# Designs tried in a protein design chat: VHH binders against Death domain-containing protein 1 (DTHD1). Part 6

Target 1, 86 residues: Death domain-containing protein 1 (DTHD1), of Homo sapiens (Human) (q6zmt9r679to764)
Amino acid sequence: DNLLHWLAEELSEENAESLSSTLPLRRSTIQLIKLKNPDDLTEQIHEFLCFWKKSLPTFTDKLRLLARHLRKIGRSDLAEELKFKW

## First folded at step 21 (VHH)

Design f2 (from j2 with P99Q T101S)
Fold by OpenDDE, last read:
Formats: C-alpha cells, sequence, structure tokens
Structure f2 (fold): chain B 86 residues (1-86), chain A 122 residues (1-122)
C-alpha cells in the first residue's frame, strides 16, 4: 500500500507508539511486527497500518478512522494530507 | 482451564537439532497468535519466534534461518523446530499465547507455559 507507506515515512517513533497503542490491533501483532523489522521503523509502521486496514470490514470508512487517529496523536497535518492523497 | 505445556527440551550438542512442542488446552487455539520465548541463564526473557493466527511467522534475527515455528490447529499444538543449535541457544523456552483483544493495551501475551530447558553443550 503506497499511501500507507507514505504515511509510515512521515510518522516519528513517538507517533508510531501512539498510533499502535490506539489502533485496534492485538498487542501480539505489534510485537511480532517489531520482531520482523527491529531496525526499520517505517516498515514497522507500514506493516501495522496495513494489518489494521485489512482487519476492518469493507464497508468501514477507513480513511475517516485513520484521519481521526492521526488527529488524536497531534498529526492533523498528516490527516489532511492523507485525505488529499486517498 | 487455560493451559500451555511445553515439552521436547533436553541436552543437545552444538549443531544438533531439537523440536519443541507446546500443547494447548482450554481455549480455541486457532484463534490466537502464539509465540516462543526463551530465557538464558542470567538474562531476560526474549521473544524468539511468533506465529499469527493466520499462519504467518516472525523470527528474531538470532534464530532466523535455523528455527521454524509452526502450528497444528487440529492438534492444538505449537512447535519450534530448532536446527543448527548453538551454545548461546541454551535457555528455558516458553510457549506463550497472544492476547486476543485488539483493544487490550496490557501485555501482548497472557498465557505462559512452565517452560522446557534446552541445553546446547559439547
Amino acid sequence: as target 1 above (86 residues)
Amino acid sequence: EVQLVESGGGLVQPGGSLRLSCAASGFTFSRYDMAWYRQAPGKGRELVAGIYSGGDTSYARSVKGRFTISRDNAKNTLYLQMNSLRPEDTAVYYCARGQDSPYYKGQPFDVWGQGTLVTVSS
């Protein structure tokens, strides 16, 4: 997912921790993602974003949800840009 | 009662192989992510390998290419095939169940076995 990869590149480590703690994902999933890519924050973020997106029903407004989470972690800038790119 | 029971540990020479098993009971095994941890003498517990409920796997760099985690959902059993064993692999190995709630923010793994000792020594 190129869009989610872009987003992953724009997020800091702090942002990543915030998102991973608020997104509805199993904590075990996060641990296994980190295990796979221990030195690549971008890939970690990309992977759990992709995982999260795939876990949602097709009828879900995934963009809206993701934007909401970005705003909650203080990245309203990315939320707006995400909407533009989506 | 939810339970995990490891087996298969023992003494093996460097370069040898060992297969650990973890028998799960008391829960729907196929629903959960599972993992193997290990704790070497004087060291902390570390995540070695994990397998998603969907079957994808992840490995610590130190064991990648040598260890294989797998599961048999029909048998409610988790496995760790350990090849090319090294002295630094000596540890108590623990089977762990991932917490299944995507909204739970506590520990990622909530059920543990008692562990099985693996000793790699010449």
Scores: ipSAE 0.882, ipTM 0.957, lowest interface PAE 0.5, mean pLDDT 96
Fold by OpenDDE, fold request of step 22:
Structure f2 (fold): chain B 86 residues (1-86), chain A 122 residues (1-122)
Amino acid sequence: as target 1 above (86 residues)
Amino acid sequence: EVQLVESGGGLVQPGGSLRLSCAASGFTFSRYDMAWYRQAPGKGRELVAGIYSGGDTSYARSVKGRFTISRDNAKNTLYLQMNSLRPEDTAVYYCARGQDSPYYKGQPFDVWGQGTLVTVSS
């Protein structure tokens, strides 16, 4: 997912921690993602975003949800950019 | 009662192999992510390998290519095949169950076995 990968590149480590804590994901999933990619923050973020996206029903507005989470963690700038790129 | 019981630990020479088992009971094993942790003397507990409920696996860099985590859902058992063992692999190995709720933001793993000792020495 190129868009999610872009987003992953724009997030700081702090943002990543905040975002992963707000997204409905098993904490074990996050730990296993980190285990697989211990030195690649971007890939960690990309993977848990992809995992999250795949966990959602097909009828959901995934863009709207992701934008909401980005605003929640103080990255309204990325939320707007995401909508533009989507 | 939810329970995890490790077995298979022991003394092995460097380069040897060992297979650990973790018997799970009291919960629907197939629903959960599972993992192996280890704790060497004087060190902290570290995540070694994990397996998703879906079957995908992750490994610590230190054991990748040597260890294989697997599960048999029909037997409610988690395994850790350990090959090419090294002295630095000496530790107590723990089986752990991942927390099931995607909304729970506490500890990633909520059930632990009592551990099994693996000693790699000449």
Scores: ipSAE 0.887, ipTM 0.959, lowest interface PAE 0.5, mean pLDDT 96
Fold by OpenDDE, last read:
Structure f2 (fold): chain B 86 residues (1-86), chain A 122 residues (1-122)
Amino acid sequence: as target 1 above (86 residues)
Amino acid sequence: EVQLVESGGGLVQPGGSLRLSCAASGFTFSRYDMAWYRQAPGKGRELVAGIYSGGDTSYARSVKGRFTISRDNAKNTLYLQMNSLRPEDTAVYYCARGQDSPYYKGQPFDVWGQGTLVTVSS
């Protein structure tokens, strides 16, 4: 997912921790993602975003939800840019 | 009662192999992510390998290529195949169950076994 990869590149480590804590993901999923990619923050973020996206129902407004989570962690700038790129 | 019971630990020589098992009971095993942790003498507990409920796996860099985590949902059993063992692999190995709720923000793993000792020594 190129869009989610772009987003992953734009997020700081702090943002990643906040975002992963707000998204409905098992904490075990996050731990296993970090285990697989211990030195690649971008890939960690990309993977949990992809995992999250795949877990959502088919007719869910995924863009709206992701934007909401980005705003919640203080990255309204990325939320707006995400809408533009989506 | 939810329970995890490890077995298969023992003494092996460097370069040897060992297969650990973890018998799960009291819950729907197939729904959960599972993991192996280990704690070496004088060190903290570290995540070694994990397997998603869907079957995908992750490994610590230190064991990748040597250890294989797998599961048999029909038998409610988690496995850790350990090959090319090294002295630094000496530790108590613990089986752990991932927390089920995607909304729970506490500890990622909430059920633990008592552990099984693996000693790698000449």
Scores: ipSAE 0.888, ipTM 0.959, lowest interface PAE 0.5, mean pLDDT 96
Fold by ESMFold2, last read:
Structure f2 (fold): chain B 86 residues (1-86), chain A 122 residues (1-122)
Amino acid sequence: as target 1 above (86 residues)
Amino acid sequence: EVQLVESGGGLVQPGGSLRLSCAASGFTFSRYDMAWYRQAPGKGRELVAGIYSGGDTSYARSVKGRFTISRDNAKNTLYLQMNSLRPEDTAVYYCARGQDSPYYKGQPFDVWGQGTLVTVSS
């Protein structure tokens, strides 16, 4: 919860757009998140990450998947820091 | 076949209320995000309210506090309660179903009803 909010604060607008294009979440859900938080990028990203986390089966290694996506968008620094904070 | 059918539109005075309904068929209603869009004369469609498959809601700034979206999964029905209506709310209102695949990259809502006309006039 706090960890996903920290991550949302560390991501740039460019990072968020890249993440939304690679992280599997329904486009309808993304649209509704943006509708709810039209001027608050940090909250959009935070809600995005929360919905993504909830969309995964409970047995899934969510840390490893999130780190993979962060590396894919060019933020391996955050991927590594996430592992230390988990 | 997948189908959405809106009803409840009509002519109302400013300050009035209407309740729109959208009857859904041909799919597992509870699995999907649902939304109401509207299209004013000569304008494009705009998203006014949505409800996640889990029940949480989102609203456009222009309607928040006046409109309430809800769903009844047992009746396969989506609702829009519209209160304190204004002339600028005049539009054709459309029920829309979200695509349920997290890997699909096309349009966010892909099934639409034919719409129901709401006219707010003084």
Scores: ipSAE 0.622, ipTM 0.876, lowest interface PAE 1.0, mean pLDDT 88
Fold by ESMFold2, fold request of step 22:
Structure f2 (fold): chain B 86 residues (1-86), chain A 122 residues (1-122)
Amino acid sequence: as target 1 above (86 residues)
Amino acid sequence: EVQLVESGGGLVQPGGSLRLSCAASGFTFSRYDMAWYRQAPGKGRELVAGIYSGGDTSYARSVKGRFTISRDNAKNTLYLQMNSLRPEDTAVYYCARGQDSPYYKGQPFDVWGQGTLVTVSS
């Protein structure tokens, strides 16, 4: 969605690699995301976040989980801004 | 026994079409991402097209607009429709199954068929 696209724009390549090691997503899914948008890092990150979000049970507090992961990778600034925008 | 069996390869002229099939058995087909790779003589395997377990698709730039990947979960079958074939599409085409664990660190695709040969020549 729009909010995840904003987040994808704010993350560096280093941030995205750190998130991929922290957020569970199949390596096959990641490979296909890269195939789809090989030259567009922002769109790769956006799709990664969308697939991760869809992989979670409906009852899951997705904001809390995402904010936790952002703090873990050193982006507490984005974790706080995400909570404001949510 | 987990198994993937490709078929539908053959000789075709440039501009022609072929449809590849991959029959899957021994696992819950609908649960997995699936892909087609190809390997030309003397080259490594390259990812050509993939289809997520949810049905979305991805394509290599070299085949986008010409190839269509699809799946029939009721028949446990993966397909690759190849149109507007070119001599550079000549390769052995492999069906591959994605590893389903989000925590697995090995190869993204872990089960492979034996391949089917596609030759595009006049």
Scores: ipSAE 0.617, ipTM 0.871, lowest interface PAE 1.1, mean pLDDT 88
Fold by OpenDDE, look of step 21:
Structure f2 (fold): chain B 86 residues (1-86), chain A 122 residues (1-122)
Amino acid sequence: as target 1 above (86 residues)
Amino acid sequence: EVQLVESGGGLVQPGGSLRLSCAASGFTFSRYDMAWYRQAPGKGRELVAGIYSGGDTSYARSVKGRFTISRDNAKNTLYLQMNSLRPEDTAVYYCARGQDSPYYKGQPFDVWGQGTLVTVSS
């Protein structure tokens, strides 16, 4: 997912921690993601975003949800940018 | 009652192989991420390998290419195939169940076995 990879590149480590805390993901999933990519923050973020997106029902507005989470962690700038890229 | 019971540990020579098993009971095994941890003498517990409920796997760099985690949902059993064992692999190995709730932000793994000792020595 190129869009989610872009987003992953734009997020700081602090943002990643905040975002992973707000998204409905198992903590075990996050731990296994980190195990696989211990030195690649971008890939960690990309992977848990992909995992999150994949876990959502097809009828959900995934863009709206992701934008909401981005705003919640103080990255309204990325939320707006995401809408243009989606 | 939720329970994990490890088996298969023992003494093995360097370069040898060993297969650990973890028998799960008291919960729907197939729903959960599972993992193997280990704790060497005088060291902290470390995550060695994990397997998602979906079957994908992750490995610590120290064991990648040598260890294989797998699961048999029909038998409610988790496995760790350990090949090319090294003295530094000596540890108590623990089976762990991932916490199931995506909204729980505490410990990632909430059920543990009693552990099984693996000793790699000449």
Scores: ipSAE 0.878, ipTM 0.958, lowest interface PAE 0.5, mean pLDDT 95
Fold by ESMFold2, fold request of step 22:
Structure f2 (fold): chain B 86 residues (1-86), chain A 122 residues (1-122)
Amino acid sequence: as target 1 above (86 residues)
Amino acid sequence: EVQLVESGGGLVQPGGSLRLSCAASGFTFSRYDMAWYRQAPGKGRELVAGIYSGGDTSYARSVKGRFTISRDNAKNTLYLQMNSLRPEDTAVYYCARGQDSPYYKGQPFDVWGQGTLVTVSS
């Protein structure tokens, strides 16, 4: 989750909104994340990514899925950096 | 039938305490995020505290340190312990169940109780 915190620091508000609109996570969970850290976007994104990771089956290639979504929102640079750091 | 039934509201003096309960039925309680909302007279509903299905908690800044949300999955019951109550906490308190689909794009909480009135006044 150190890697997810790095990614949370690199994402802009626009990137995070695009990611949250397409990446599957319960909207109740998202609302509680925002309640917990209302003024800390980095921490909101970090928790979002952590909950998303936990919501996937163990057999799932989480890196591949995350990189795919990063490319979809226009952050191919982060998708490649993620692969390198993994 | 999916139901949420709140209880435990009442009149209390500033600085006092109340414990709210929400009895849940008709669904697998442990699967869902749960929350307490409140609605003061003439205002919209405000999210007060939430508890994830995994047990972690979140609180509005206005109540953090004074309110404690908890759940008992064996009893299908959600609780809100309210301490150091202030007149500003006066509201109808609602128990709410989160929608459990990660693909649902609508409202984050979709099942509601009827509410229980908390009045904080001297």
Scores: ipSAE 0.599, ipTM 0.870, lowest interface PAE 1.1, mean pLDDT 87
Fold by ESMFold2, fold request of step 22:
Structure f2 (fold): chain B 86 residues (1-86), chain A 122 residues (1-122)
Amino acid sequence: as target 1 above (86 residues)
Amino acid sequence: EVQLVESGGGLVQPGGSLRLSCAASGFTFSRYDMAWYRQAPGKGRELVAGIYSGGDTSYARSVKGRFTISRDNAKNTLYLQMNSLRPEDTAVYYCARGQDSPYYKGQPFDVWGQGTLVTVSS
């Protein structure tokens, strides 16, 4: 929770757009998140990450997946910090 | 035979209330995010309220506190309770079903009803 909110605060608008394009989450869910938080990008990203996390099976290595996606969008620095904080 | 059928529209005085219903058929209703859109005369469709498959809700700022979206998965029905209606709420209201694939990159809502007209006037 704290960790996903920290990550939401660290991402730029460009990073967030790239992440939302590559992480699997329904477009309808994303649209409703934006409707709920129209002026608060950090809360949009935080809810996006929370919905994404809940959409995965419990056995899934969520740290590894999230770190991989952060590296893909050019934020290997955050991928490394995530592993340390996790 | 995927269908969405809206009902409950009509003429109402400012300050009044209406309850819209959307009967869904031909799909597993509980699996999908659902929404209400509206289209005022001469304008594009706008998202008014949504309800996630898990039951959480989201509202446009212009209707928050006045409108309540809900779903009854046992009856395959989506609702919109509209209170404190204003002339600017006059529109055709549409029920919409969200696309269920997390990998789909197209339109967020892909199945639509025919609409039900709400007119708010003295």
Scores: ipSAE 0.624, ipTM 0.877, lowest interface PAE 1.0, mean pLDDT 87
Fold by ESMFold2, last read:
Structure f2 (fold): chain B 86 residues (1-86), chain A 122 residues (1-122)
Amino acid sequence: as target 1 above (86 residues)
Amino acid sequence: EVQLVESGGGLVQPGGSLRLSCAASGFTFSRYDMAWYRQAPGKGRELVAGIYSGGDTSYARSVKGRFTISRDNAKNTLYLQMNSLRPEDTAVYYCARGQDSPYYKGQPFDVWGQGTLVTVSS
């Protein structure tokens, strides 16, 4: 999803660390993502978001959840942009 | 009981190859991320290679291109093919199972084998 890659490009390292601590994903998966992409933060974030998205039940309002987490980390601007791009 | 048992370690010359196996029992193997760690004398354990439950793989820079992790879900077995071995690969190699809860914030890998020794020396 191009939308998740756009989001990964917009997040800072501090934003990404805050997001990874609040979004549910297996700690093992996070370690393996970082091992795979050690010098490419955007790629790490993109993979993290992709794994998180596919870990959710199909009926889940993924946009609403992601927007809520973005607001929690202080990126309400991105939360609004997501609603527009979705 | 959940159990991981490594085998295939031994003494090899530099440039040689070994294949490590990890037999898993007591859990649904295909559900879990799996990894190989190693621990050289006097050092901490380091992550060498991992394989997601979905089959994708990740490698430490020091082994990428030389080591290949794989899994056979039908046989509940994890493998590490090690080629072009170097003296610095000498370590005890451990099979590890990832914690399966997305809400658990502790250790990323929660079950470990006893390890198998790999010695690379001429």
Scores: ipSAE 0.585, ipTM 0.859, lowest interface PAE 1.1, mean pLDDT 87

Design f2 (from j2 with P99Q T101S)
Fold by OpenDDE, fold request of step 22:
Structure f2 (fold): chain B 86 residues (1-86), chain A 122 residues (1-122)
Amino acid sequence: as target 1 above (86 residues)
Amino acid sequence: EVQLVESGGGLVQPGGSLRLSCAASGFTFSRYDMAWYRQAPGKGRELVAGIYSGGDTSYARSVKGRFTISRDNAKNTLYLQMNSLRPEDTAVYYCARGQDSPYYKGQPFDVWGQGTLVTVSS
């Protein structure tokens, strides 16, 4: 997912921790993602975003949800940019 | 009662192999992510390998290529095949169950076995 990979590149480690704590993901999933990619923050973020997206029902407004989570963690700038890339 | 019971530990020479088993009971095994942790003498507990409920796997760099985590949902059993064992692999190995709720943000694993000792020595 190129869009989610772009987003992953724009997020800091702090943002990643905040975002993973707001998204509905098992904590075990986050641990296993980190285990697989211990030195690649971008890939960690990309992977849990992809996991999150795939876990949602097919007719869910995924863009709206992701934008809401980005605003919640203080990245309204990315939320606004995301809608133009989606 | 929810329970995990490890077995298969023992003494082995460097370069040897062991297969650990973890018998799960009291819950729907197939729904949960599972993992193996280990704790070496004088060190903290570390995540060694994990397997998603969907079957995908992750490994610590230190064991990748040597250890294989797998599961048999029909038998409610988790396995850890350990090959090319090294002295630094000496530890108590623990089986752990991942917390199920995607909204729970506490500890990622909530059920643990008693552990099984693996000693690698010449």
Scores: ipSAE 0.885, ipTM 0.958, lowest interface PAE 0.5, mean pLDDT 96
Fold by OpenDDE, fold request of step 22:
Structure f2 (fold): chain B 86 residues (1-86), chain A 122 residues (1-122)
Amino acid sequence: as target 1 above (86 residues)
Amino acid sequence: EVQLVESGGGLVQPGGSLRLSCAASGFTFSRYDMAWYRQAPGKGRELVAGIYSGGDTSYARSVKGRFTISRDNAKNTLYLQMNSLRPEDTAVYYCARGQDSPYYKGQPFDVWGQGTLVTVSS
């Protein structure tokens, strides 16, 4: 997912921690993602975003949801840019 | 009652192999992510390998290529195949169940076995 990969590149470590804490993901998923990519923050973020997206029903507005989470973590800038790129 | 019981630990020479098992009971095994942790003498507990409910796996760098985590949902059993064992692999190995709720942000793993000792020594 190129868009999610872009987003992953734009997020800081702090953002990643915040975002992973707000997204409905099992903590075990996050731990296993980190285990797999311990030194690649971008890949960690990309993977849990992909995992999150995949877990959502097809009828959901994934863009709206993701944008909401980005705003919650103080990255309204990315939320707006995400809408533009989507 | 939810329970995890490890077995298969023992003494093995460097370069040897060992297969650990974890018998799960009291819950729907197939629904959960599972993992192996280990705790070496004088060290903290570390995540060694994990397997998603979907079957994908992750490994610590220190064991990647040597250890294989797998699961048999029909038998409610988690496995850890350990090859090319090294003295630094000496530890108590613990089976752990991942917390099920995507909204729970506490401990990632909430059920633990009693552990099984693996000693790698000449």
Scores: ipSAE 0.887, ipTM 0.958, lowest interface PAE 0.5, mean pLDDT 96
Fold by ESMFold2, last read:
Structure f2 (fold): chain B 86 residues (1-86), chain A 122 residues (1-122)
Amino acid sequence: as target 1 above (86 residues)
Amino acid sequence: EVQLVESGGGLVQPGGSLRLSCAASGFTFSRYDMAWYRQAPGKGRELVAGIYSGGDTSYARSVKGRFTISRDNAKNTLYLQMNSLRPEDTAVYYCARGQDSPYYKGQPFDVWGQGTLVTVSS
């Protein structure tokens, strides 16, 4: 959870928008996240990543998938740091 | 057939309490995010509280600390406990079910009940 919070702090608003467009999560969940923390973008992103992680099948390599999406949005630096920290 | 049926509304004095219920049928209740919206006279619908499928809760700032959303998955029922009611809480309250696809880009909540009226007045 600390690792996903670190990632949430490192993402820009534009990065977060791009990531939310490519990572699937129910829109109802996203709306409730925003309701909870309407003025705290970092916390919104952190909760988004936590819910996304929980939404995946237990056998899924979540690190590999997240790193791939980070590369897609232009943050290969974070993808590599994530793999190191995991 | 998917249905949501609200009950428990009524007239209450300021400072009073009410508990709303929403009976759900026709779907696997435990798999869905659920929410309460309200619509005051002459206003649009406002999201006031939600409960994730996993049980965590979320509240609008205007009701946090006064309202408690909960679910009973065994009874397929959503609840809203409303305490310390104020005249501005007067509204029709709607139960809503979240859309379940992580790839769907439309409405976040797409199944609605008919509503239950809550009036807070001396």
Scores: ipSAE 0.598, ipTM 0.865, lowest interface PAE 1.2, mean pLDDT 88

